# Designs tried in a protein design chat: VH-VL binders against Rho GTPase-activating protein 11A (ARHGAP11A). Part 18

Target 1, 191 residues: Rho GTPase-activating protein 11A (ARHGAP11A), of Homo sapiens (Human) (q6p4f7r49to239)
Amino acid sequence: VPFNALPHSAVPEYGHIPSFLVDACTSLEDHIHTEGLFRKSGSVIRLKALKNKVDHGEGCLSSAPPCDIAGLLKQFFRELPEPILPADLHEALLKAQQLGTEEKNKATLLLSCLLADHTVHVLRYFFNFLRNVSLRSSENKMDSSNLAVIFAPNLLQTSEGHEKMSSNTEKKLRLQAAVVQTLIDYASDIG
Below, E stands for the ipSAE of ESMFold2; O stands for the ipSAE of OpenDDE; V2 stands for 0.75 times the mean of E and O plus 0.25 times the DockQ between their complexes.

## First folded at step 9 (VH-VL; framework fv_rosmantuzumab)

Design i5 (from g1 with light chain D30S A54D; at its last look DockQ between E and O 0.41; V2 from the best seeds 0.00; counts 0 for: pae E 3.6 > 2)
Fold by ESMFold2, look of step 9:
Structure i5 (fold): chain C 191 residues (1-191), chain A 123 residues (1-123), chain B 111 residues (1-111)
Amino acid sequence: as target 1 above (191 residues)
Amino acid sequence: QVQLVQSGAEVKKPGASVKVSCKASGYTFTSYYIHWVRQAPGQGLEWIGYINPSGGDTYYNQKFKNRVTMTRDTSTSTAYMELSRLRSEDTAVYYCAREYYDSSGYYDAFDIWGQGTTLTVSS
Amino acid sequence: DIQMTQSPSSLSASVGDRVTITCKASQSVSYEGDSYLNWYQQKPGKAPKLLIYDASSLQSGVPSRFSGSGSGTDFTLTISPVQAEDFATYYCQQSYDTPLTFGAGTKLELK
């Protein structure tokens, strides 16, 4: 299901955000001190069961373990019919990260001005949540670099296939993580 | 001391129902899923399903879905399994078990088991 | 359902022996570097006791003479050296898909 067809909640300062995203992030905020949040895997069986319950509109997130909610959140972005960061911007975002240190951040944020207003609101909401997680990294061990490595494959992916590992592939993965880290670190400046 | 203590042995006739209790102590009851597993005489282990004590959500093995109900009472730290329309093949020892966790994640392994509740179904 | 096939169904050994028990799943139970395969020991009249989770990780309080290995569909429990208290029935169990399923068991008997 496209993200604009999902149920939405009105969130002060951000606008209309998919209700699942609000519920998941809100539930995880009570566990923001959890060591390895997003890094640790949950139960494969429970992840499948929780996803089915969420797809049928059942309220189950408030009682679910944090690692299970985190897994659902990663899958939410991975399984969107179209990536939340439009695929036609991925190449430009990677190229922006190859600029000089200060220039790459500015270019990345300027490229975010090409996003639709609704997409900007959702990204601001989500990336501010991730920034809040990173600000507690002394306790949870999840700084913005760690979160970027974890979320880059969920947010910035290309066609399925069998990719041979090479120095170019590794560079692409590092650039993808750098894009996501910039968006986390400068979440309020997106759009 | 972490323990799961189950209710005593039951003898039932075919068609009846049984409700087995599983009382947790020595840990935070709502932090761990409870699974139910049975073992017929001289046979191996068969998984029945689980409950999350925090919200009460359940998942049942399809084999039992229409006959099993799992509940819990968080005020007494007790999980329950009720099996209805009993048959002679339901004769078994019924275990509750706590789901294992470690620093790498959850694996639906069972680190603490109740002592078992023997159910005999005979006409 | 994922069928778990253990072999042998029974095994005779002496104290001090090295014993290997195998477990084969009808499909892979490994996902993202984890193997959703657990091993239990059960003595007569007692509940099962968790020995190994995630194919190779020892549960707290389990002696290091127990070890697990394998991935995908093929898994092994090794006991070396066998001690007097190790004569019991051993079960593998997958936690990759519902219903959770157990092998039929391997009975380790004194020779």
Scores: ipSAE 0.300, ipTM 0.707, lowest interface PAE 3.6, mean pLDDT 85
Fold by OpenDDE, look of step 9:
Structure i5 (fold): chain C 191 residues (1-191), chain A 123 residues (1-123), chain B 111 residues (1-111)
Amino acid sequence: as target 1 above (191 residues)
Amino acid sequence: QVQLVQSGAEVKKPGASVKVSCKASGYTFTSYYIHWVRQAPGQGLEWIGYINPSGGDTYYNQKFKNRVTMTRDTSTSTAYMELSRLRSEDTAVYYCAREYYDSSGYYDAFDIWGQGTTLTVSS
Amino acid sequence: DIQMTQSPSSLSASVGDRVTITCKASQSVSYEGDSYLNWYQQKPGKAPKLLIYDASSLQSGVPSRFSGSGSGTDFTLTISPVQAEDFATYYCQQSYDTPLTFGAGTKLELK
């Protein structure tokens, strides 16, 4: 289901955000200090159960383990019909990462201006959340680089199977992670 | 010392019910899932189901879904598994086990086991 | 249900040997780069003991001579060097889908 068709909540300063994202991020807010947050997807069997409940409108996230909620967040983005970072921007975004630091950041953010308004709102909300997580990296050991590696495949919906990646795919993955890291670090400037 | 201590051996007739207890000590009982696994004589391990830390959520192997009930008592740090309509094939050692978790989250791996409760079902 | 096939069902080894046990899942038990596969050791009359979780993570207190590897459908437990106390039955277990299932076990015997 496209995220536009999902229930949305009005979030001050961000706009209309899918309610699941709001609920999930809110639930995780008290756990952003958790070491390795998002590194593991939690219990797959419980993820399935939670997803089913969420799909039926049951408020179950408040009692769910943080790792399961984290897993659901990753799954949410991965299971979108299209990557939330649209495919037509991927090439340009990756090329931008090969620029100098200042140019890279500027180009990446300029490219984000090509995103639909609703997408910008969602990404701004979510990346600000990730930024907050990264700011606690001294505790949780999840800096923006680590988070970027985790979320890049989910946000750009790239091929899974890291062990089977060629040198070219590895390079691509690094560039994809760099894109996500830049967006985390400059979350407020997206769009 | 972290441990799970189970109730003693049971001998039941077909059609009867049994309730096995599993008392936890040495850790925060309300933070861990409890699973139940059984092992028939000379056989492998069979997963029965789990109960979440609060006791409000359970999941049973479909094989046992209509016959098994898992509960837990926070005040006594004790988990219970009740199996009804017993059959001869229910003869086994029944284990309670704690699901492992660390800072990263829960793992469907069992790091602490009870000593086992032998159930014999015979006419 | 996911079937877990262990091989061999039994093997003999001497103290000091390198032993490898294989576990094959009927379908992938990996999710987002993680492998939901655990290894247990069981001695007669005792409850199983967790050795490895998440395919390759060594459980606290378990000797480093135990190691796990693999992903997808194929996993291995390695014991090297085998010690006298390691003669037991070993089980793999998947936690990818319900019901949770175990392999039939591999009995490691003294040669």
Scores: ipSAE 0.698, ipTM 0.872, lowest interface PAE 0.8, mean pLDDT 93
ESMFold2 (binder alone), look of step 9: mean pLDDT 93; pTM 0.951

## First folded at step 10 (VH-VL; framework fv_rosmantuzumab)

Design j1 (from g1 with heavy chain S104T; at its last look DockQ between E and O 0.58; V2 from the best seeds 0.66)
Fold by OpenDDE, look of step 10:
Structure j1 (fold): chain C 191 residues (1-191), chain A 123 residues (1-123), chain B 111 residues (1-111)
Amino acid sequence: as target 1 above (191 residues)
Amino acid sequence: QVQLVQSGAEVKKPGASVKVSCKASGYTFTSYYIHWVRQAPGQGLEWIGYINPSGGDTYYNQKFKNRVTMTRDTSTSTAYMELSRLRSEDTAVYYCAREYYDSTGYYDAFDIWGQGTTLTVSS
Amino acid sequence: DIQMTQSPSSLSASVGDRVTITCKASQSVDYEGDSYLNWYQQKPGKAPKLLIYAASSLQSGVPSRFSGSGSGTDFTLTISPVQAEDFATYYCQQSYDTPLTFGAGTKLELK
């Protein structure tokens, strides 16, 4: 299902956001202090069940464990037909991360301006959520760096197998994570 | 100590129903999934289903879906499994089990088990 | 359903030996880099005891002589060195898909 074809909710200050994201993030809001949030995918069988319910419009997230919802969020981005961070921006985004700190941040945010408005809204919403999670890192141990490592593959949809980790692959992964970290840290400035 | 204590042995006739209880202690009952597993004499383990911490969500093995009901009573920290329309093949030891949970999530592994409830179904 | 095949069905060993039990799933039980495979020990008249979860994570309180390895469809439980109290039946269990399923068990007997 195309991203835009999903049910959307009107969220003040963000615009139209996929309803699932809103529901999931809202549900997790009370659990952002949970240590290791997003680190594990939770129960696979429950993820499958939750996904099926969500696909059928059933409200089921309120009763689900945070780890399951977290896993579902990761899966949601991974299973998009196209990565939420467009492939045509990947190279530039990765290159931006190799700049000095100030230039890196500036370049990354400038590149985010090339995103479609709707994508900007979604990303701003989601990355602000992650930022909020990261702000609780003293409790949950999930700073923006940790979150970035977890979400980078899901947001960029890297299909590279990790069975043979080469230095180049590792570098790419680091750069991908850096992109996501920058976007988390500067979530409000996206677009 | 963390433990699950189950109700005593049951002897039932075919067609009858049985309700097994599983009382939890030593931990926050409302934070853990409870699963039920049975083991026929001399046989392996068979998963029956689970109930979520709140009791509002259950999932049953299709094999038992129409005959099993899982419930929880938070006030007494007790989980229940009811199996209806009993048959001889239901003769087994029934276990309740707590699903392992840590700060990062659930794994559908069972770290705490009840002592088991023997059910004998015979004419 | 995912079928779990354990081998061997029975095994004789002496105290101090290294024992290996294998479990094969009919399909992969891996999800996002994790293997949803658990190992249990069961003694006669007792409930199963969790030994290993997520294929290789040792449950708290379980001796380090127990270890789990593997991914995808092939998994191994290793006991080394075997102790007198380790003679029991061991089960693998997949938690990747419903219904959750167990292997038929491997009985470890004293030689």
Scores: ipSAE 0.804, ipTM 0.907, lowest interface PAE 0.6, mean pLDDT 94
Fold by ESMFold2, look of step 10:
Structure j1 (fold): chain C 191 residues (1-191), chain A 123 residues (1-123), chain B 111 residues (1-111)
Amino acid sequence: as target 1 above (191 residues)
Amino acid sequence: QVQLVQSGAEVKKPGASVKVSCKASGYTFTSYYIHWVRQAPGQGLEWIGYINPSGGDTYYNQKFKNRVTMTRDTSTSTAYMELSRLRSEDTAVYYCAREYYDSTGYYDAFDIWGQGTTLTVSS
Amino acid sequence: DIQMTQSPSSLSASVGDRVTITCKASQSVDYEGDSYLNWYQQKPGKAPKLLIYAASSLQSGVPSRFSGSGSGTDFTLTISPVQAEDFATYYCQQSYDTPLTFGAGTKLELK
């Protein structure tokens, strides 16, 4: 199911955001100090059970371990039929990160102006949440660089086939992480 | 001392119910899932289900779904498993076990086990 | 349900031997680069004791003569050298999918 067809909640200052995303991020804010949040794996069997409950509208996140909620959040983005960052922009975003130091961040944020309004609202909400996590890195050990490495494969899905383990593959992964880190660090400037 | 201490042996007739307790000590009870596992005489291990002591959410092996209930009392740090409509094939040692996790995450291994509760179901 | 097949069902060894126990899952138990396969030791009349989790990670307090290896569907527990206290039954357990399932056990006996 595309993200715009999911149930939405009204969130002050952000607008209408998918209800699952609001519930997950809100639940994780109570645990933002958790060491290794998003890096540590949740339980595979519990992740499956929680996803089933969430898909049937059951409010189960408030008592779930933070790493299980974090796992669901990563899975949410990975499993969208279309990436939340439109695939049409992926190559341009990677090229923006190859620019000089002063220009790469500005170009990345300028490209975000091409996003539809509802996509901008969701991205600002989520990336501001990730920025808040990164600001607590002294406790949780998850700075924006760490979060970017983890979330890049979940947000910037590449073609599943024909992946080659080469210096170009490593460069692409590094650029994808750089895109995500820019969006985290400049979350309020998206769109 | 991290430990799980279970209630004593039970003898029951077919059709009855049993409720086994599992008292935790030496750690924060609500921070770890509790699983229940049984072992029939001379047999291997069979998983029954788990409970999250924080909030009380449960998941049961479908083999037992309509006969098992898991609960907990956070004020006494005690988990419970109740098995109803007992049959002779329910004769087994019943264990509670704490899930293990480390700095890399959860692998649903069990690092602390109760001593076991022997249930005998006979006429 | 994921079936777990252990081999052999029993074996005899002397103190000082190297022994290998095999566990095969009916489907892959890997998720995101980790193998969800655990090993336990059980002595008569006692609860199981965790030895290895995630296929190869040694539990705290377990001697380094125990080691685990494998991925996907095929896993191995190795004891080298076998000590007197190692004569017990060993179980593998998958934690990839519900119901959680155990192998039937491998009994390690003194010759």
Scores: ipSAE 0.563, ipTM 0.804, lowest interface PAE 1.9, mean pLDDT 89
ESMFold2 (binder alone), look of step 10: mean pLDDT 92; pTM 0.947

Design j2 (from g1 with heavy chain S103I; at its last look DockQ between E and O 0.64; V2 from the best seeds 0.00; counts 0 for: pae E 2.5 > 2)
Fold by OpenDDE, look of step 10:
Structure j2 (fold): chain C 191 residues (1-191), chain A 123 residues (1-123), chain B 111 residues (1-111)
Amino acid sequence: as target 1 above (191 residues)
Amino acid sequence: QVQLVQSGAEVKKPGASVKVSCKASGYTFTSYYIHWVRQAPGQGLEWIGYINPSGGDTYYNQKFKNRVTMTRDTSTSTAYMELSRLRSEDTAVYYCAREYYDISGYYDAFDIWGQGTTLTVSS
Amino acid sequence: DIQMTQSPSSLSASVGDRVTITCKASQSVDYEGDSYLNWYQQKPGKAPKLLIYAASSLQSGVPSRFSGSGSGTDFTLTISPVQAEDFATYYCQQSYDTPLTFGAGTKLELK
């Protein structure tokens, strides 16, 4: 389902956010302490069922296990027609990660200013959620680095995970994860 | 220890209904999906469906969708599977099974099984 | 429905042997790098017992002589070395799509 075709909810301080994201993140809020959250996709058959229900506007996330909702979130971003992090910014974002820490953060955030306003809102909302998850890393073992590794392919829609691993591929994956980690750590400063 | 204990053998006539119980112990009942699988004599395994931890969500194999009802009673940690309009082909051992889940998630694998309930449908 | 084809349907082996059972799915059961394929052991009059989940993960308490491998459509259960208690029927099961389906089983008999 196209991003703009989904129902949106007005979220204070964030703007119009896809209702699915709001519902999913809200549902997961009570489970952010779950160890390994987002590590696996969960039950495939339930993911399919949940997706179908969501596509039909059915409220079904409240009864779904966290792992399934988590998997659905990953799938949501991966299946967007275009990556939520625009492809035209990828190169610059990756290059930014090769800078010193302060410069890296600054450059990454500056690049986020090139995002469309609605994208900024969505990303700010979602990355703040992930940040909250990461803040519970002592419990869930999912710090921003771990979350970044998991979400980078989904947010950037890269296929490197299916390619033969090489030093260059590994480096790219690492840089992609670094981008996402930076955005998680500085979620409130996006845009 | 973790276990599922099912109700006893059933003998039914065609057209009747049967309700099999599956009592859980040794673990948090409300944290695991329960699946039902049957096995006809000398045959393989056939998946019937599942019920989620809360009991509010079920999914049935289309083959049984109109005849099967799965429920849970959290107060007694018991899952139920009711099969109606029984036919001779429903003769089988029926199993309840807990869906495996760990920190990695769900795999729709069944790590704990009941001992089985034999259903015989005959005129 | 996804059909699961096991081979062989039966085989004989001696204690100490290496046994391989194959399971072929009519379509891929992989999702996001994981294979949604499980293996069970069943003895007469008993419920199935989970051996392997996610194609290659050994269930807790299961001896290490059991191992699973494969991806996509082709999977293998290996028992090595076979022990006396391993003579049973083995089933593969896919959990990629509904309905969940099992292979027809492979009966491992004592030679």
Scores: ipSAE 0.772, ipTM 0.899, lowest interface PAE 0.6, mean pLDDT 94
Fold by ESMFold2, look of step 10:
Structure j2 (fold): chain C 191 residues (1-191), chain A 123 residues (1-123), chain B 111 residues (1-111)
Amino acid sequence: as target 1 above (191 residues)
Amino acid sequence: QVQLVQSGAEVKKPGASVKVSCKASGYTFTSYYIHWVRQAPGQGLEWIGYINPSGGDTYYNQKFKNRVTMTRDTSTSTAYMELSRLRSEDTAVYYCAREYYDISGYYDAFDIWGQGTTLTVSS
Amino acid sequence: DIQMTQSPSSLSASVGDRVTITCKASQSVDYEGDSYLNWYQQKPGKAPKLLIYAASSLQSGVPSRFSGSGSGTDFTLTISPVQAEDFATYYCQQSYDTPLTFGAGTKLELK
């Protein structure tokens, strides 16, 4: 289902955010010091069971292991019918990252002004959560660069085809991570 | 140090219920999922389900879902599996097992097993 | 349900031999670059003992003469060299999907 059709919760300062995203992020806040948060694998059978319970409105995340919640959160963005970062902006976002240091950040944030208001609210919520994780990197070892590498494939969906790794493919992946890192580092300036 | 100790053998008639206990020691009970697996005489292993001891969340193999209940008591570090409406086919050794995790994550392997509880169901 | 087919069902070996046991899943048990396939040893009257997890990772305290390999649907446990304490039944187990399922077992017997 599209993200704007999901159940939403009102979140102070951010507006209406998909309830799953709020539940996952708030549950992970209790484990923000966990080493390797988002990098360690969760249990595949538990991810499937948790997804089924969430789809049926069951409150189950507060007692789940943090690696399971993190995996479910990555899966949430990966499996949206339409990517939360609109596909028609992906190429422009990549081009923005090829500019000079200050210009790339400004261009990326200016492109975020093209997003619908609801999308801006969700992205600000999520990327501020990731920024909070990165601020604990001395404990969890997950700085904004690491988080960007992990989340880029989940947020900036590329061809899922049979492409072989090449210098062009690696450059695209690096630029995708750079987009996500900018959004983490400047989360409050999105939109 | 780390071990799971199960309750003793049971003999039951068809239609009865049995409740098997599994007491954990040497580790933090609420940090690891407990699974239940059975083995009929001379046969292989059959998975029954799991429980998360911290929240009590369970998942049952559909084969057993209307006859099995898994619970735990965190104050005694003990997991329980109750099987109702027993049949002669339920004659087996019942194991509890702790889910193992590696530094890189969870693979749902079982690193610590109880000694097993023999259940005999006969008229 | 994912069916796990082990072969052979039994084999005879001498101390010092190299043996291989295969396990085939009815569908892939891989997820995000990991294989959700585990191996156990069971001696008569005893609980199973974990040998290998994630297809090829050796459990702590298990001798290096045990090794696992494979991915997707096809997996192998190798024991080389076989020692006297290795005569037992070996099970593979997938953890990709519920119900978790085990192979029927491979009994390794002294020749």
Scores: ipSAE 0.464, ipTM 0.764, lowest interface PAE 2.5, mean pLDDT 87
ESMFold2 (binder alone), look of step 10: mean pLDDT 92; pTM 0.948

Design j3 (from g1 with heavy chain D102G S104G G105S; at its last look DockQ between E and O 0.79; V2 from the best seeds 0.00; counts 0 for: pae E 2.3 > 2)
Fold by ESMFold2, look of step 10:
Structure j3 (fold): chain C 191 residues (1-191), chain A 123 residues (1-123), chain B 111 residues (1-111)
Amino acid sequence: as target 1 above (191 residues)
Amino acid sequence: QVQLVQSGAEVKKPGASVKVSCKASGYTFTSYYIHWVRQAPGQGLEWIGYINPSGGDTYYNQKFKNRVTMTRDTSTSTAYMELSRLRSEDTAVYYCAREYYGSGSYYDAFDIWGQGTTLTVSS
Amino acid sequence: DIQMTQSPSSLSASVGDRVTITCKASQSVDYEGDSYLNWYQQKPGKAPKLLIYAASSLQSGVPSRFSGSGSGTDFTLTISPVQAEDFATYYCQQSYDTPLTFGAGTKLELK
């Protein structure tokens, strides 16, 4: 299901956000100090079982291990029918990261102004959550660069499928991570 | 130390029920999933399901659906597996096992096993 | 269900030998760069003992003569050199999908 068709919750400061995203992020807030949050693997069988329960409205995230909830959150973005960062912006976002240091951040944030208002609200909500995780990196060991490497494949998915590792593939992966890191570090400036 | 101690051997007739206990000690009971695995005489291992002790969430192998119930009592650090409508094919050793964390990751390997509970189902 | 085909079903070895046990899954058990395959040793009358998790990671307290390798559908457990205490039955287990399934076992016997 497209993200705009999902149930939504009203969130102060951010507006209407998909309820799953609010539930996952608020559940993870209680465990934000967990070492390796988002980096450590959850159980793949529990991820499948938990997703099935969430799809049927059971709402049992509060008792799930934080790494399982984190895995669901990554999967949520990866499996959207349409990427939340529109695919037609991906190449421009990568090119923006090839500019000079100050210009790359400004260009990336300017490209975010092309997003629909609802998409901007969801992205600000999610990236501010990731920024909050990164601010506790002394405890959880997950700074914005770590989070960016993890989330880039989930947010900037490619239609080319799995390619052999090459210098061009590595450069693209680094640029994708740089886009996501900028969005984390400047989350309040999105849109 | 860290251990899982199971209840003793059971002999049952077909159609009866059995409830096996699995008492944890030496670690935080609610931090680790408990799985149940059985082994028929002279045969390999068969997975039955799991329980999350912190929330009570369960998942059962479809083979045992509607015959198995897993519960836990966090005050005694004990997991339970009940198997109903017993058949002779249920004769096996039943193990509880703790899920392992490989550097905090969950690969659903089992690092601590109970000693096993022998169930014999015969007329 | 994911079938785990383990071979051989039994083998004989002497102390000091190198032995290799294989495990083939009916579909890939990889997820996000990790292989969800584990190995256990079981001696008669005892519970299984975890040897290897995630295809190649050695469990704490397990001797380094045990090693695991492979990815996707094809996995191996290697024991080198075999010691007297290693005569037992070995099982692979996938944890990629429910039901969790085990290989039928490989019995390692003294020659």
Scores: ipSAE 0.495, ipTM 0.787, lowest interface PAE 2.3, mean pLDDT 88
Fold by OpenDDE, look of step 10:
Structure j3 (fold): chain C 191 residues (1-191), chain A 123 residues (1-123), chain B 111 residues (1-111)
Amino acid sequence: as target 1 above (191 residues)
Amino acid sequence: QVQLVQSGAEVKKPGASVKVSCKASGYTFTSYYIHWVRQAPGQGLEWIGYINPSGGDTYYNQKFKNRVTMTRDTSTSTAYMELSRLRSEDTAVYYCAREYYGSGSYYDAFDIWGQGTTLTVSS
Amino acid sequence: DIQMTQSPSSLSASVGDRVTITCKASQSVDYEGDSYLNWYQQKPGKAPKLLIYAASSLQSGVPSRFSGSGSGTDFTLTISPVQAEDFATYYCQQSYDTPLTFGAGTKLELK
């Protein structure tokens, strides 16, 4: 689903956010306590059906299982024409993760200031949602680290799963996850 | 005991309609998808479609060309499948099945089945 | 539609034997690291019974002598050792795409 092809909603404090994201996150809000949210597999056939309905502007998320909605969110980011975290920032973001904790966080957030305003709004909205999910980790077992591992490939559109695992690949994956984790933990400071 | 109990055997003429019921017990009816599968005599299994827990969403195999309607009644914990414009080829045992749900995962696997309803379509 | 091809269509075995049934999908049924392939057992006059889901996960209450393996397009159900109650027809089923489709079945008979 193209990012700009979807209708947008005005969300207070965040700006214009794709309506799909708003609806999906809103629907999942009541299910944040679900164990393994975003980690557990949903129905592929229902995922496809939901995607089709969303693409046609049908409101169908309210009746969908949380795991299906979660899957749709992952797919949404993965299938963007370009990664929502721009490729030109990837190298710098990964390098930032190799700094000390304080410097890492500062550098990562500074780099986020290079993002377009509309991207910042979307990321702030979504990462705040993920942060809320992570705050319920005692119940759902999905802390920011776990969520980061899951979403890093989707947000950065990496070739994870298609390349042979090597020490360098593993390192890269860890750094990518670290980027996402930092953005989750400091979601309100993005941009 | 978790179980699905279906209505009795049906004999219909071509062009008629049939409505099969599937009553659930022993679990939370409104938490599970219900699927329908049929099996012609001596043949394999054919998937017909599913209905979501609320009854507000259905998906049908296109093979049936809008001849099938699935519904469910929460008050009686009963799912229904209606097949219209019956043909001789519709002769089969029809099963309702609960979709497996474990630890938040769906794989469209069916862990609980009804005993089946035999439909015979003949002139 | 995804076609599911089972082999063999039938086989004979003795109690205590190791039996392997193969299921091939016309296209990959993997999604995000999981294989959307299930196995069922059906006895005459009875509804199918779920044995394995997600290619290799054993359904609760199913004996450990049943196991599933495979990914992508090639899957295997193994019964070892075969017991007297295991003589039945077995079906694979993909849940990757609609319509959901089943294999034609494999009949396991007593030798």
Scores: ipSAE 0.792, ipTM 0.900, lowest interface PAE 0.6, mean pLDDT 94
ESMFold2 (binder alone), look of step 10: mean pLDDT 93; pTM 0.951

